# Designs tried in a protein design chat: VHH binders against q9y6x5. Part 136

Target 1, 379 residues: q9y6x5
Amino acid sequence: LPPKLLLVSFDGFRADYLKNYEFPHLQNFIKEGVLVEHVKNVFITKTFPNHYSIVTGLYEESHGIVANSMYDAVTKKHFSDSNDKDPFWWNEAVPIWVTNQLQENRSSAAAMWPGTDVPIHDTISSYFMNYNSSVSFEERLNNITMWLNNSNPPVTFATLYWEEPDASGHKYGPEDKENMSRVLKKIDDLIGDLVQRLKMLGLWENLNVIITSDHGMTQCSQDRLINLDSCIDHSYYTLIDLSPVAAILPKINRTEVYNKLKNCSPHMNVYLKEDIPNRFYYQHNDRIQPIILVADEGWTIVLNESSQKLGDHGYDNSLPSMHPFLAAHGPAFHKGYKHSTINIVDIYPMMCHILGLKPHPNNGTFGHTKCLLVDQWCI
Key: E = the ipSAE of ESMFold2; O = the ipSAE of OpenDDE; V2 = 0.75 times the mean of E and O plus 0.25 times the DockQ between their complexes.

## First folded at step 7 (VHH)

Design ua2 (framework vhh_8dlx_2; at its last look DockQ between E and O 0.79; V2 from the best seeds 0.00; counts 0 for: pae E 4.4 > 2)
Fold by ESMFold2-Fast, scan of step 7:
Structure ua2 (fold): chain B 379 residues (1-379), chain A 120 residues (1-120)
Amino acid sequence: as target 1 above (379 residues)
Amino acid sequence: EVQLVESGGGVVQPGRSLRLSCAASGFTFSSYWMHWVRQAPGKGLEWIGNIYHSGSTFYNPSLKSLVTISRDDSTNTLYLQMNSLRAEDTAIYYCARGLWGEARTYFDYWGKGTLVTVSS
């Protein structure tokens, strides 16, 4: 009987929300499972990059999804969330569902995890939903549980993605206690619905479930803006991504563009590609532009206007505000165990171990997650 | 102040064509991805497509053969050309400005919408 795993992501779920708000359903899940208090994500701390790092175990420079907005100078292709169906962008890595499906007698299922509605290396998730933000959590859950219970060959790996609390984090900011309390309570109720549905269908006791996220959220303000138009004219460059990490493609000499930008703001670091700090692992990919601007936490890069974002992410991955958490329950996991920190790239080799898959070469370290697992020696 | 104002809606017969316009002001129009989104009565929001200053354009695959998006950055205007209109295309059509660096987030600005009714 092959092991089964359901991987659930609540986009933008900052780790310290667990300490500042009540989550009765999530706390019951954790009580009978494991909690990793902080997950150190990859740079840049954005949705598509980190979701792909979770399922490949690779840094962004290695898997090729280096931002939510990208440009490839060789092919002259642009990438946005509406273009995620072009396999070109996803083909620099092999995600876990592809490896899972290439083994005898296994299927994968997906409810809107980034990349799962795209044929990657000519392999698409066996069961999937095309991305549509209007589809309810309940409908996503109904499809996933039907596929887990009624597929042949059996679904052994399933993914479920939900856009909150990221959307509300951007709109209200993470420090809006009234609105965030309402949003986070709804998410906790959805976790309760998930557990109840799995119990009702007889899946709960034999299914491994991971609940995690791709990044956190930090408070932004109209008082913390960096006006790029004050420093450089639009005629000198093409803008590939803006905030809080700007990706600049020069139309003139790169050094001249760099010199116009380097003293633009005390709250923004300007890097030539080769000078990007090694700790970011954000340098060795053609989709990373010649000049990268990195705003300080809570600062927003704008083009001669105000910003409506009260919260944002994408900032330095060393910042605790950018970190999500990981909770897990199931036959592979200890009960009532808390762990301080893992790297987001460590999730992939752990999931491969649980599913009995041989991992592709990756940047994760299995040793970092072994204390979570019942079949591993840990003291 | 950022403003997006849609126009060109109205009642149109099945099989006909219609072009919608969106007038943008209060921001550097050429620096943003611009989107068309619609909402049919009693339905959720449906993304139609987007376009960048370079002319790079992406469409909802279910609508690609039926619509064309274009822009005129000299007049800060976005256009949606619709062909072979069906009753199911009846909706309020919104012009929306994309959020930079956000994959699966709501748009930051959109207009009040323009109603298109396909009826005979």
Scores: ipSAE 0.515, ipTM 0.780, lowest interface PAE 2.4, mean pLDDT 92
Fold by ESMFold2, look of step 8:
Structure ua2 (fold): chain B 379 residues (1-379), chain A 120 residues (1-120)
Amino acid sequence: as target 1 above (379 residues)
Amino acid sequence: EVQLVESGGGVVQPGRSLRLSCAASGFTFSSYWMHWVRQAPGKGLEWIGNIYHSGSTFYNPSLKSLVTISRDDSTNTLYLQMNSLRAEDTAIYYCARGLWGEARTYFDYWGKGTLVTVSS
C-alpha cells in the first residue's frame, strides 16, 4: 500500500491565532498529531510564491513565482491571479504533484492549490478543479475525498486550498477580535468537518494530513500610509506590484528613479536589485524588478489615496506576524509532539520522504522536520 | 473617496447587444486593473473578466467570445460590451477595482451594480 498524503492550506492563517483564539477541532487534531508553532516562510510573504515554495522546497528566486503580480521583460508576459495559467511562469520548478503522478500506479488530486490547474512540464494534476472562489469548502472536500477513494491509479497525493482567514484578515485586520473570532470559529468548524468526513469514509487512520498556511497577517492603518505619488510621478516607471513590496521598472535612468524614492519614507527600504539583502534569497531571477520598495510592518504603499486594507502580508519574512503554523496527523507522524519552528521550504523534502519520492534539488533541510516523523531518529 | 458607478442596464431583447459603463473617481484609474462581475438571480457571483492598466484583457473562458472589456483613461470610464444576449445573461452587473498584487481575485471597491434583464 503506498502512503497517502493530503496537504491542506488555510490562506493567511497567522501562527499566533492558535494561542489567541479557540480551536477545539484543530486542537484535537494537534493533540493526536504534531504541531510546528511557527513556520518561517519565504520573502515576499505572498500567496502564490509561498504556496509554490511549499510544494517545490525552493526559494522564490529559484522557482520563479516571485510575487502575485509579475512581469517578464524578455517575453513581455504579465502574471496575475486572473492570468496565472501560462506554464511559462511555473516551469522553473517541478512541484511535488508532478513528481508523484509520474511514478507507476500513482496519481495526484487537487482542489484549487495554486498551480494545480496548469500543465507544468506538460503535466497537470491527474484530478483537479479549475480555480473558482465560489466553490464551497464542502464541495472541494467532497471532490478530494471522492478522488482519494475512487481513482485508478490511486490518488496518493492531494491538495486542498481555502481562501480564509486571508480574505477576512485583509478586510478586518488581525486585531479585530470580534470579527476575527467569528471568522476563525468558522474555519475551526471546517477543520472539524474535514476530520469527520475522513473518519466516515474510512480514510482517517491511514491518510497523512498536513494542515498549514502560506503566511500570516499584520494590522494596517490609515495612519501608516506611504504615498508613492508624493515622491515620484507615474511617468518615470512602470508599476509591477505595489504593497507592501513594490516592484518598480524604471522608464528613465534607474539611478534617477532610485534617488527620487530613497528618501520617500523612513518606513520604507528602497533596494536596487543588487543590494537586496542576501537573507531574503530574492535576487537571482529576471522576474525580480530592478528596484523594489519594502514597507515596514503595518505600513501600506499607496498611490495618493486612502487604503481599504485593514490587514496585509508580504512583509519581511523574519516578522513573526508573517509566519503560519503547521499541524499534521497520520501514520507517518508522532502523536502529541510540538516543535517550535521550521522553514517553509523544509515541508517539501518531508513530504517527499513520506511519499517515498526522490526530491528534486531544493532549499529545504530534511533534518529540520525529522522529529515529526515516527520512522526517524529525533536529534 | 473611491466611487464606481455603473450605468447602461435595462430591458433588452434576446440576440441584441448592450454596452455597460462604469464611471470611476477618487483614485488614479489609469494605474489600476478593473473587473466586471455579475450575479444572476439565485446564483453566486460570476467573474466576467478584467482589463489591466496596460489595456490587456482577460476573460472568464465561459464568456470569452460574448464580451469585450475596454477602458478610457482620459474619462476614467470602464466599458463592458455584451453581444448576442440570452435570457441567462439576466443579472446585476458590477464593476470592481482590483487590489494590487493580491491573489484569488480580491476586490477592494465595488459599484452599486446595474440590472440587465434579457426578456422577450
Scores: ipSAE 0.220, ipTM 0.620, lowest interface PAE 4.4, mean pLDDT 91
Fold by OpenDDE, look of step 8:
Structure ua2 (fold): chain B 379 residues (1-379), chain A 120 residues (1-120)
Amino acid sequence: as target 1 above (379 residues)
Amino acid sequence: EVQLVESGGGVVQPGRSLRLSCAASGFTFSSYWMHWVRQAPGKGLEWIGNIYHSGSTFYNPSLKSLVTISRDDSTNTLYLQMNSLRAEDTAIYYCARGLWGEARTYFDYWGKGTLVTVSS
């Protein structure tokens, strides 16, 4: 039988949460598997882009999901969390569940992972759930495990997505020890439920499971605000995305807009599209707007009022506060091994290897994950 | 202080139309995504749709044909036009302010809701 892989994402799970809070279930999962302590995600450090990078191995400029909010000037189309089902946005890449789905005697399943409820390249997972935030983790887990256990053709790749601790991180801020402890405990309990369910179904020993996240969370404050209205009039531009990376579409001369913004705040870098630092790999896509503003860590870009968020993400992907973790368990992985760092795009070639899939061209390096795998040499 | 106040709810017969309003105050209304959500008795929250500051609208596919969302930024008012109402449309309807740039729809403020009862 072909190998099976379940990819689980807890949105906004900052890597250092593992050091600052107790996770008895997750720690047990790690003890019997592997841990990557820090995963360097892609810029911008937002949910849709990074989740698509995990499953494509591509930087955002390459797979085309460059933000949670996008605008295409040619088609006049908009992308957002409430308008994400147009294949137009996803078709610039081929995610792993499509590759897997197209193989003989294989099928894919998904529980609310970004893009999984969209026909990409005219292919959609055999089993999927339309996104609904009201659906419990338990219900998502039940469906995924049922499909993994009873499907024909067999489900060999599955994804499971959960919105915490991101939502709570935004609400409370990552430095709120009392509230975040409660939230993270609940997440650990969910991991316990996951493991228990897999054991009960007899899947645990043969199923490869990856638990990861797309980004971290940094503390914000009302004292760290950048008000764009103090620098430029609304009539001069269209705002496509706001904070902490603003996407600016000028309505007047681009240079004039740039000049009005370039000195707006010492805590914000302003880039023309062609001047975006190469290290971001965030330049070569038409969906990236002519000007981007990048706030410093913990600073919030606002329009005429303060933000209600106490935590946020989307900042420079080199910041530790933006980094998630990766843990894994199953026949493909070592037991009791810890690794310091990988790039988030490295996950894709690893998953392809585990599943015996030929990877599409990608930006990942398989060599970075070799030490995690039992069938590879660790250099 | 941010406030959202829904109005226009009541008892309506099946097949009829109803227009709900949401009066916003305490923030720059024109800068935010605004949403309509509803909760039927014994059910969870259901997202109806939203409207961007640009005026672009997005709807729940299951409700798209039956609802229209609009906004008047001069009066800080959000509207929900509902047509051909059915018994299953009975719910408390809420307007909510969306958080910008989130991966999923988060609301930081919402109204107390207005009850719509569709009954013959």
Scores: ipSAE 0.088, ipTM 0.588, lowest interface PAE 2.6, mean pLDDT 93
ESMFold2 (binder alone), look of step 8: mean pLDDT 82; pTM 0.840

Design ua20 (framework vhh_8dlx_2)
Fold by ESMFold2-Fast, scan of step 7:
Structure ua20 (fold): chain B 379 residues (1-379), chain A 120 residues (1-120)
Amino acid sequence: as target 1 above (379 residues)
Amino acid sequence: EVQLVESGGGVVQPGRSLRLSCAASGFTFSSYAMHWVRQAPGKGLEWIGNIYHSGSTYYNPSLKSLVTISRDDSTNTLYLQMNSLRAEDTAIYYCARGLWGEARTYFDYWGKGTLVTVSS
């Protein structure tokens, strides 16, 4: 029986939600599996970058998805955070579904995970759904379980992505306990549906399931705005990305643009590309713009307007509010084990081990996840 | 105050074409990605497509051959051109402003919508 793995992401699931809300279905999942309480994600703490880091084990500067909005000055291409299918943006790394299909006579399946509807190095997930936010969790789950049970060559790696609680986190903010409680209860019910469906189909006992997320969420406010238009006129630069990390492409001398920005707000750090802190691992890629602005936690960069956004992410990856969690269940994992922290790039080499794949060179450390696995000696 | 106002909806026969407009005000329109989203009776929201500040367009694959999105930054206007209309295209059509870097999961401003009815 070849090992099988289902990787599930609930976008924007902040780690400390587990401590502040009740998750009966998720807690039952964890009771017979493992929990990593914090996953330290990569900078910038955005959806597309972190989802691609999970499946490549690479920092953003290495895999090339450096933001949800990107510009390449050489090719004059712009990347969309909604539905860009140009392989150019994704070809700087090899995601696990490509490795799974190329190293073994095995198939991959995908329900909406970022990048899975794109041919990367001329290889697309064997079974996939084109991204469409209107498709229900139930329909995504139905397709994934059908493909896991009825494919030849067999599907050994499957992914499932869901947009909540990120959308509600932005709309209400993570401190809105009434609305967040409602949303998180619905997610827990979806986890219950997932487990029940896998049990009914005879998949549960032999399938490894990972439930994780790409980032957390922090509270924003109309009282914490940085008006970029008060710092610099639009004619001096092209704006590639706005908030909370602004990507600035100067139309005049870079030093002049930098000097106009550097003292504009006490709640924003302004970096020339070469001065970006080494700990971010966010410097060595042509898609990282000549000037990067990084807002302090809870501050929003705007263009001479108010913001309706009550929650946001993208901030410094050292912030606990930006961290998701990881829970897992299946034959590869211990039962009832809790681990404090791993790096998000560590997920890729762990998944390669579970599937019997040789990982591509990556920034993860297999040793960090050894204690989760039954076939490994935990020192 | 940010405002988005859709216009151009109405009753159209199957096989015909229709162009919708969205007038934007209260923000720097040229700096934002703009989206079209629709909701058919009794159904959820369906993303149609978007257009970035650069003019780059991205479409729902099921609708790509049937629609064109364009913008006029000098008049702060977003357009949706629809061709070969079908009964299934009957919906309320909304324009929406994308959150830069979050357009996939959240739109921060919406218009009130314009109704398109495709009827023979």
Scores: ipSAE 0.346, ipTM 0.702, lowest interface PAE 4.2, mean pLDDT 91

Design ua21 (framework vhh_8dlx_2)
Fold by ESMFold2-Fast, scan of step 7:
Structure ua21 (fold): chain B 379 residues (1-379), chain A 120 residues (1-120)
Amino acid sequence: as target 1 above (379 residues)
Amino acid sequence: EVQLVESGGGVVQPGRSLRLSCAASGFTFSSYAMNWVRQAPGKGLEWIGNIYHSGSTFYNPSLKSLVTISRDDSTNTLYLQMNSLRAEDTAIYYCARGLWGEARTYFDYWGKGTLVTVSS
């Protein structure tokens, strides 16, 4: 039977939550599998960009999902909504479910993973759910397990996405131990439900399962606001994205807009596109605007208002607060192995190896993840 | 001070139409995505749909044929048009502001809600 893989994402699951809270179900999963303590994600540390990097192995400038809000200067199109179904935004890369379906007569299944309800290069996930936040984890799990057991050609790659702990991280902030403890316990219970369902259906012993996330979360405050309206008048620019990375499209000369912004706050960096630090790999794409503003960790860019958000992400990807973790279990993985760090772009070539797929050219390095795998020697 | 105030709720007979309004103040309304969310008695929150600053609208697939969301940026007003109302549409309807880039998972300001009761 061909190898099978289920990729699960809990949005906004900061890596150090594992050290500050108890996860009995996740701990049981890890003791018979592997844990990567930190995954260094791509910049900007936002949901859509990082979810697409996981499944393509590419930096954002290469796969084209450069933010959750985008404008393409060449085509004059706006990505106005996370529910936008225009394939144009996703077509600069080939995600793993497309690769899986194009090789060896295989199927893919998806419960809400970003991009899976969009035809990409004329290929949509064989089984999918249209994005709807009100659909329960249980219903998503029921569909995925049904498709894993009852599909022809066989489903060999499946994805499952859940919005927590991101939504609660924004509402309460990661330092609210009382509320975050309740939220994280619920997530651990969902992991327990997942494992139990797979065992009951006879899937557990032969299925590779990866549990990961796209980014972390940092504490924000009403005392750490950058009022963009105090820096520059709205008539000088079009705002494409706001916080913590603002994307500025000038309506006048770019240098004039830059000069109005560059000294406005000690708590944000202002970059002309060509001056964006090379380490971000965030420069070579028409959807990256002529000027970007990058707020310091925990600072929020606002338009002459207060913010009720107590947690946020999108900050510099070198920040440990922005890092998720990766845990995995299954026949491809060692048991009881801990690894310190990988890059989020390394997940794609590892998944291709597990599934026996030839990866598209990517920014990941298979060598970084081979220590996790039973059929490889650790370097 | 950010405020969202819903209006237009009340008692409606099955099969009829109703339009709800949400008056926004204290922020640059035209720059934000706006959402409608409802809660039926004894049930959880159900997302109805949203409208972005661009005018793009996205709906809960189970409700798409029954609702239309629109906005008037000149009056800072959000609208929800509901058609072919059924008893199961009885709920408190909330207006909520979505954060740019996070409208999918988080609403930072909510109105107090307006009650819609569908009964004969």
Scores: ipSAE 0.230, ipTM 0.640, lowest interface PAE 4.6, mean pLDDT 90

Design ua22 (framework vhh_8dlx_2)
Fold by ESMFold2-Fast, scan of step 7:
Structure ua22 (fold): chain B 379 residues (1-379), chain A 120 residues (1-120)
Amino acid sequence: as target 1 above (379 residues)
Amino acid sequence: EVQLVESGGGVVQPGRSLRLSCAASGFTFSSYAMSWVRQAPGKGLEWIGNIYHSGSTFYNPSLKSLVTISRDDSTNTLYLQMNSLRAEDTAIYYCARGLWGEARTYFDYWGKGTLVTVSS
């Protein structure tokens, strides 16, 4: 029987939440499994880009989901952070559920992971749920566990996505201890429900489970706004994405737009595409616009208005506030092992190893995760 | 300053149609997704639908056959066309910048609202 893997994402779960709040159910999971304290995500530290990096092992410039809002200059197509269903946006990479279905005689199942309700390279997840934020965690879990137990060919790779604590992190900000405590306790209870459901169904002993996230969260403020309208008139450019990384498509000479922006605020960096720092791996894709603006941590780019957000993400991926964690449990993983840091692109080749799949070329390094695995030696 | 100003509300008879407008100013309207949201008396907010900067529309499935959202980027105007109005459609209708109900998206500015009353 092939090995099985369930990949769970709690959107916006900052690694430092584990140090500042109590998670009894998650700590019990970790005690008998592994914890990676920090996962260095890809730039831009946004939901769609990082979720696709987890399942492809690629930087955003390589997999093509470079933001939650995109414009492709070659085809003149626009993408919003909706479920647009256009495979064009997702076809620059092969996600693990597609590889799982095509290399092996196996099925994949998905509860709302970004991209799983879109046919990619003419292949859609064998079982999936169309994205709908109003669907409960319990309903998502019920479908995933039903598919894991009752599928032919067998479901060997399953994904489960949950919107919290990201939604509350934006609304309250990560420094709101009272509100964030309630939100994080509820998430811990959902983790307890997940483990209990898997145990009751006889899935727990033979299933590998990864709990991770796409990014963290940082505190924003009405005192930390960058007004783009004070820098440049809207007639000079088309705005593809706003904050905290603004994507600027010039309507006039690129150099003139750049000169109007470059000294406008001490709290953002302005880059011509070719000058974007190499460490971001955010340059070699037609969906990356000719000029990008990168706000400093906790600063919000606005168009002559107040921001409703008390928390945000998308910032420099070197910032610890942008980092999620990874916890895992199952027959492939050591028990009681803690690891400091991996790159988010390393998750894909690790998952391919666990499932016995040949990975597509990727930016991850299997050696970075081998200490987590019982069948590997990490020296 | 960002401004969203709704208009076109009023008293309408059941079964009739009504078109609401939202005039946007102070930002690059053509670059933003826009949403319509309503609030019936004594009820919470109900998302109606959104339109992306590309012109693609998504609707609340319970309202899809009753409403159409469109935009005119040359005049910075968002529209909501409503057909076959019923008493339960009585609400304050809000124009909002961004997307409602998606954890991966947010809306950051709302208009003041326009009241629609369906009665004879």
Scores: ipSAE 0.000, ipTM 0.216, lowest interface PAE 14.1, mean pLDDT 89

Design ua23 (framework vhh_8dlx_2)
Fold by ESMFold2-Fast, scan of step 7:
Structure ua23 (fold): chain B 379 residues (1-379), chain A 120 residues (1-120)
Amino acid sequence: as target 1 above (379 residues)
Amino acid sequence: EVQLVESGGGVVQPGRSLRLSCAASGFTFSSYAMHWVRQAPGKGLEWIGYIYHSGSTFYNPSLKSLVTISRDDSTNTLYLQMNSLRAEDTAIYYCARGLWGEARTYFDYWGKGTLVTVSS
């Protein structure tokens, strides 16, 4: 009876990969569904922030996961340690699985989506897997499909997260066509396995499936490094996050730290918190540090060392290289429709509509996704 | 010149404890998340856990009660304490540096590994 939705994320799947590589299984999925060619994500273009924006519809300053490494100046707590399971970091927003479970006694299921192994507002996903990168895609898929078929109250919202192509994007860089071709072919095969499994289990016809990602990937180089140690001594500040957005907590006068950093590199912008560009929506939260450094695309901030990574993300969200895509299939979606761009915060109100949930206040605009849906007008 | 050098491996009897060390050089050790990963013969990589620069730890839930990760920033050394060792723990153990802000998805430097063999 109730509509069902499976939300799948392939971490770091840059939108341009769809044009430069062959995806027979994904293209088959899109042919009978919808494609949004670019999703404009939130700043900073990192994994935890953008995954939480997808399921809350909020900018990072509003949902509180402002980076993968954070410090809260009011409480003196540090994130990206055992506190990944501390509800404190996640409690500034209500993710869709919490709303799903509380509004109509429905169940949620999760295979490793960021935040789903944490009790948020005293509510944890009904079925979940604790994060473990060693667990195969097949095992994650087996658990999700088992929970979709065998749960009471029924699982109506399910999530599935996979670390690739992000890990390989960092290791090889997005311009390594040989290695990226192999990685992306494997991902396409996993999409084929997903569709086949759902068909074999009788789930395919009545399930809405969204395949998306949190960000893209840009090529980095040993020729594009910014050595922070050449600008300022470690004794003057505490480093909260490094690259490509450095979060600086001064130990001395803020103006003195700012002046040491301001002219350090032509490939890095230095902002006092109050001067961070409004278009980033990255200012109004205690976890955003007094000074942030934003590297230009493809530049890496380092601490007196070289970097082995050939790809990275976290850069300005206006950059097309930072954008993922969104593809969807199911009874809620048109067939064979292509749309150019939506904002990543628009996904949340669309998913709430599909599930019949009342959305919490959010930064998304439902009108931006109407053209994807069979029961809506998009004129 | 970034280097990670594991040590402390060897042959150990079942039920015993063993502590592995990873000596780090060529970077500001105190600023990075550090991981332990293992590979048993004929099997894939198994993530053990990591320790963030704050000293807080995050473990593979299947191994949490059997291992402890710690660090000594004054000596640039990462440790893995293993208790109640079993034949299944026979593996090459790798120390790895997490990419800042992406520690869960990418490691930019790895050690050569140290072999632990659990046998009588």
Scores: ipSAE 0.267, ipTM 0.669, lowest interface PAE 4.6, mean pLDDT 90

